# VH-VL binders against q86iv5: the designs that were tried, part 4

Target 1, 237 residues: q86iv5
Amino acid sequence: LDSCSICVDFVGNSLNDLLNIILNSGVIGTCGDLCSAVPGGQIVDTVCDLLCDYVGVDEFIKLISDVDPDPIYICEKISVCKTNDNAAASLDLVQINPQNGTVGGTFTLSIAYTVTNTIATGQLAFNIIDPTGNAFGDAVLLVQQSPEQYTQQFQFQATPSEQESFPNGLYTVQALVCEGSCGSPHPNTYTLANGTTTFTISGADSSSMSGAGSFSGSSQSTQTGAASGSGSGFALF

## First folded at step 8 (VH-VL)

Design w6
Fold by ESMFold2, look of step 10:
Structure w6 (fold): chain C 237 residues (1-237), chain A 120 residues (1-120), chain B 111 residues (1-111)
Amino acid sequence: as target 1 above (237 residues)
Amino acid sequence: QVQLVQSGAEVKKPGASVKVSCKASGYTFTDYSIHWVRQAPGQGLEWIGYIWPSGGRTGYNQKFQNRVTMTRDTSTSTAYMELSRLRSEDTAVYYCARVPLYSSGWFDYWGQGTTLTVSS
Amino acid sequence: DIQMTQSPSSLSASVGDRVTITCKASQSVDYSGDSYMNWYQQKPGKAPKLLIYAASSLQSGVPSRFSGSGSGTDFTLTISPVQAEDFATYYCQQSYRYPFTFGAGTKLELK
């Protein structure tokens, strides 16, 4: 594990806890005051303290208290994650299988992309837009992605939930490759490539069912090893 | 071989102070925090606090916050716990134990214990 | 502070028996999919010894007859089959947040 990935994972997982500690505590004078209060045991305290001490407690609090806190941006400002304003990539394939499926069925999203100038810290992200305009999606962190061809697959089951009912109709898949966090307004952030595809769901009215939806992904390179990323239940946009 | 060797038994009067040492060997001292746990006769385990060997950061159970001081000497790989204003209720065995800093927080090795008796 | 309720307080068993010890936390000790619960064995006059960390992971050198399970607030240590050397006191401990806290202990005695 590299320090950039560790930072992004920590900030992403602990952001709400950090904000609560800041809001509910008096003056926070040291990194220990902040970091020892974060739940998640010794490893979370250790990572928090190292990152906080590196930039200083006052700047660390300022970064996580930003109006639009962004784990990648925070880790870039700490200088644990690098940026490349000249990063470049293209999306070679955005494909969903099956293209015609049913409620409760499993769908596999395959994305192939080519990096032509190193992505220093960025994302491969997607949104799925249902027939009513409701969107959900996920992203995987890209760290020091050298020029090469890459592939990534995501799987999800169309199980109705309070977040997404999976109504019958046409779905749109939107995929993005970004330097920085996709959709973020922060400096050093760029959408490098985008692509779309569609699929359909036919079957029983999913609004009458109960259940939960989830998904996760894995990444693979045609010339390098696969990596797994973190999941998200929220749409990118 | 990992070892945590503690200083010997102590007998003290109420109101006195005690300082217990814990000498570590067989591992990289700065990769682990040192925690202190006590056990009164016939009772369970009670966490007192920790010290990080790098930088010396400490955290104490609020029960002991105003009576305990933890220090360390990285050149000798030794941690210390000082407990002041002793009471008879402080009679216990005091253990040091290490916790890997890159872990979820378990005590993987313990010292042999230091018996403290506080009596009038 | 997270309270740890351990039961039973004592347990009688014979060599060869299967025993279970439970530990209940006053709040979840899970973080990012991991459970922050540890189990220790203590024999009279000795320091505690780590058996299980992260709810279910065996410490190096601990026999496979010890196993841990559970998540959230409810955790179980299982010993099967019990051996003569297993008669001792067992403690659960949460490492989710400070202060670290222990269960009151379960004394496993020969029947």
Scores: ipSAE 0.433, ipTM 0.746, lowest interface PAE 2.8, mean pLDDT 87
Fold by OpenDDE, look of step 8:
Structure w6 (fold): chain C 237 residues (1-237), chain A 120 residues (1-120), chain B 111 residues (1-111)
Amino acid sequence: as target 1 above (237 residues)
Amino acid sequence: QVQLVQSGAEVKKPGASVKVSCKASGYTFTDYSIHWVRQAPGQGLEWIGYIWPSGGRTGYNQKFQNRVTMTRDTSTSTAYMELSRLRSEDTAVYYCARVPLYSSGWFDYWGQGTTLTVSS
Amino acid sequence: DIQMTQSPSSLSASVGDRVTITCKASQSVDYSGDSYMNWYQQKPGKAPKLLIYAASSLQSGVPSRFSGSGSGTDFTLTISPVQAEDFATYYCQQSYRYPFTFGAGTKLELK
């Protein structure tokens, strides 16, 4: 497991919990006190302790309590994730299949991009904007991507829910490749490439529920990431 | 060779307390957490809690909240589980098991088990 | 708590057969691309023995006839071919969140 990925996942998944603990516990004297209160399993406790101990409890609390907490930025600040201010990439393809679908149908988003200078820590992100202006999307963490061509595929089903509606009309897809978190105001964040495509959905039931659609699509990231070595232990660091 | 050796069988009355020991050998005691799992006769496995020998951190199953206390002695590489206010339902084989730190949390080595019988 | 539903509760097989045991978690046990699911074998009067960790990793010293697969909520343990010494009870266990929880077990019996 990549330590950067673990860090980003931990901070991302536990950020609210950590904040709640910080706000409710008063003075936190040790990393142990903080991390023991975080809900999860052994991995959560272990990762929390390692990260907190690395920077100290005060600095860790400071980072978590940022007004705009960014998991990638936090992990960069604690030197678990690397940065590259010279990262560079281009977008090669943004494609939705089918181009014309129906409500309840499955759509596949394919994004191809070329890294020309290593992305140290970044994101491949996309947003789908419906005809009414509502958007949903997802992002994949990119860690140490060397100069090469990459392809990522996302799938989503256009099934209406309480949270998501799929009105009939023209949809716009925005794809972004970033160093750092896409759209983040923090240092070492850059949009490297962007692109757009469109597709249509027909047959939507007119139910006007303007739900802010959270992307419920299972991103099967076929990260052809080089499965680094068979070491039996989850070496975090 | 990695070994976890537990204390012998216990017979207790309801309301009593029991303290089971688990002595570790053949590895660095502080590099692993010790977990406790019990198994009632003919039943499945139930997780009780854990202790981190390096810092003494503990976590308990809420089912046992306020009745279980886990401790360790790093000088003797021994973990202890104390269960108080015993009930007949606490009759079980109690196991200690180690879990590597910085792992996904599997139990790779187990003690031989300690049989606890709670009867009036 | 994460509930683990293990099936079947019992299974009869012959030596040489292929056996599959299923475990379903009430929620995903995946974290950072890994699945926090483990499998154990237990023989009567003995402590459980680790077979598979992280859904698909074979514990050292465990025969290759044991394999694990799955992600998210659905996991499987496969034994192929079954040997005489494999007749035992098998348990799945999630280590994603405390409290750790086990499946109810699957007893593999000789047909």
Scores: ipSAE 0.234, ipTM 0.689, lowest interface PAE 1.9, mean pLDDT 89

## First folded at step 10 (VH-VL)

Design y4
Fold by OpenDDE, look of step 11:
Structure y4 (fold): chain C 237 residues (1-237), chain A 120 residues (1-120), chain B 111 residues (1-111)
Amino acid sequence: as target 1 above (237 residues)
Amino acid sequence: QVQLVQSGAEVKKPGASVKVSCKASGYTFTDYSIHWVRQAPGQGLEWIGYIWPSGGRTGYNQKFQNRVTMTRDTSTSTAYMELSRLRSEDTAVYYCARVPLWSSGWFDYWGQGTTLTVSS
Amino acid sequence: DIQMTQSPSSLSASVGDRVTITCKASQSVDYSGSSYMNWYQQKPGKAPKLLIYAASSLQSGVPSRFSGSGSGTDFTLTISPVQAEDFATYYCQQSYRYPYTFGAGTKLELK
């Protein structure tokens, strides 16, 4: 894994731990005090060292305490992740199979897109909006994607959970390709392409409240981004 | 070839201080942290602390708090560990080792060790 | 501090045997999909040598007869088949949290 991917993954996974430390420890005097309390070994120290050297402890705390912390932006700020204000891409295909499914069924989302100017650090994101307006989705980190055509697949099972009940009706899928984090207000963030498709679910079986739909993304592209899709509904819009 | 070369054996009295050096070569000094580990005779391994060569940031095992100081000279690619107020229990072989910055924290290369004997 | 319990403290084996060493952490050393567990070999009068990192990754230049497995709190180092040069002391080490801590070691002796 490249340093950018490692940085983004760490910041994303450590945000809650860092926040808890801030809330529980009172006054944080140094970055070392904050970062030494977080698990993750050398990687944690690396990111913390870079952040602290660049912004200092006060600004570091502000960054992680933001209402909408952005791991990509944080890693860009410390120059671990690169930016490209001229990044460009188009969406070629957004397809979901089956187009008509049932509660409890497995759906496959396929997204094809073409990069025309290098995406330095960005995301491929999707959002599924159910008939009631509730949304859930996932995103994949894109790092140094050269001009080429790419394809990504996502799978989810329509099993009701506390996060999504999967009511019968028409569902809308939104797909986005972004430089930076999709929907982020931070600098160096742009939506490059978007597209939509629809599918239907019928036969709501109220039975097993099994856990949040784990999105397993199989990227055919060599970027082993383990998208641990925690089913947190990315409100992309 | 990656090498960590440590200073020679030391004999000290209780209450004295010792400063051990670790000269790095064969790689970019600032791309790795330097850690220190000691081993008492016939005993296991004990982690002492680390230094970041780029910024000079340090972290110490609380057991050695206020007795250990780690420094570095980037111009010579050398790390130093100073241990003060020496005790007989500090008798050990002291090792420096490097850790990749973007790793989970393994020691991939080690110095040859420096023997410290603390005796009255 | 995370305590590392290594077993056995010593074992005897013959060349060609399969040997298993276990290490148990007092808490999970998994973080972000990785296990922060490493294994070292040490011969008398020498510095430790890295064998396995991240629970199961073989260090470059280390023979394939060495393997690591496990997650959470329970980890295993396996040597198969044991060679004459493998008689040494082995240590597990967690890098999950400071201070880094080592197991007490396992001495592998020739029968």
Scores: ipSAE 0.593, ipTM 0.813, lowest interface PAE 0.9, mean pLDDT 90
Fold by ESMFold2, look of step 11:
Structure y4 (fold): chain C 237 residues (1-237), chain A 120 residues (1-120), chain B 111 residues (1-111)
Amino acid sequence: as target 1 above (237 residues)
Amino acid sequence: QVQLVQSGAEVKKPGASVKVSCKASGYTFTDYSIHWVRQAPGQGLEWIGYIWPSGGRTGYNQKFQNRVTMTRDTSTSTAYMELSRLRSEDTAVYYCARVPLWSSGWFDYWGQGTTLTVSS
Amino acid sequence: DIQMTQSPSSLSASVGDRVTITCKASQSVDYSGSSYMNWYQQKPGKAPKLLIYAASSLQSGVPSRFSGSGSGTDFTLTISPVQAEDFATYYCQQSYRYPYTFGAGTKLELK
């Protein structure tokens, strides 16, 4: 694995631990004071100490404690992840299948996009907004993604939970391709392309329809479930 | 082109100290941590500890905690390990190895080893 | 400490054979979807040489006949086909938690 992906994974997974250490500890005077309490092995030690050493302990705490802390931005600030202010992409297709489904059914979101100038460190992200305005979503990290056409699918089951009840009605899907974290106000961050589609969930009279054909290209991930406001692994924007 | 060159073999008496050097070349010294691993005759590998090149942070295997000191000199790209209060059981080959700072903790290049013999 | 159990302790093979070495950790060495398990080759009188890192990633300059797999607690190193230069001792190593620990080694011998 490349160092950029490792850094983003560390910050994304360790941010809550770091915040808790900062909030629950007294004055933190050294990088050792902060980093020694973070769980993990060499990779965790490496990222914590490197970030702290490059920017100084005070600035490191500031980056972690920011109102909108951003793993990609943090890793760019320490120069582990590259930026490209000229990154460019377009969305070719945002498609959800079935367009009319039922509670408990499986939905497949298919996204096709074309990179026209390398995405150095960015995201492919989506939100699904239910009829009441509640949203859930996810994102995939893009590292050094060269000019080419790409496809990706995401799946979820509309199984009611405390986070999302899947009420009947119209759902809106938003998809974004970004340099940097989608929706972030930080420097070197750009929404490169966006797209939307819709689908409905209805009661027993609705029929699930088989979706559109497959897209040629790389399939990157399948993700399932719903998350709303959890703060890990999703991209609500 | 990456090289880790260690100091030569040592023969010591019980109770003495030894300081082994590990000079790095062919890469940016501060981009990699230096770890020390030993191997007793006919035995497997045993991790001793590490030193972080920037800031000098160290972590030691508890087995050695109060007998080992690791230091480095960034101007000469050299790491050091000092082991004190030597015992016959410390007879081993001592390796330095580098670990990429952005890694899951693998030793990608190793020094040639320094043989330490502790005997009366 | 995380104990690493390698199997077998030794094995014999001919050039051209497929060989599998296993390593079992006393607890999971996975973190955030990555496995913190590495594999080394050591020839007599020489320092160890990295073969595989992060369970399955091949180190630069290592022949593709070496491969690694596994997750959680159970990992394997596969050599196929075995070549004359592959007769050596192999070690697994976890880097999930300090202290880093190694397996006891597996000696691969010419039959």
Scores: ipSAE 0.031, ipTM 0.529, lowest interface PAE 6.8, mean pLDDT 84

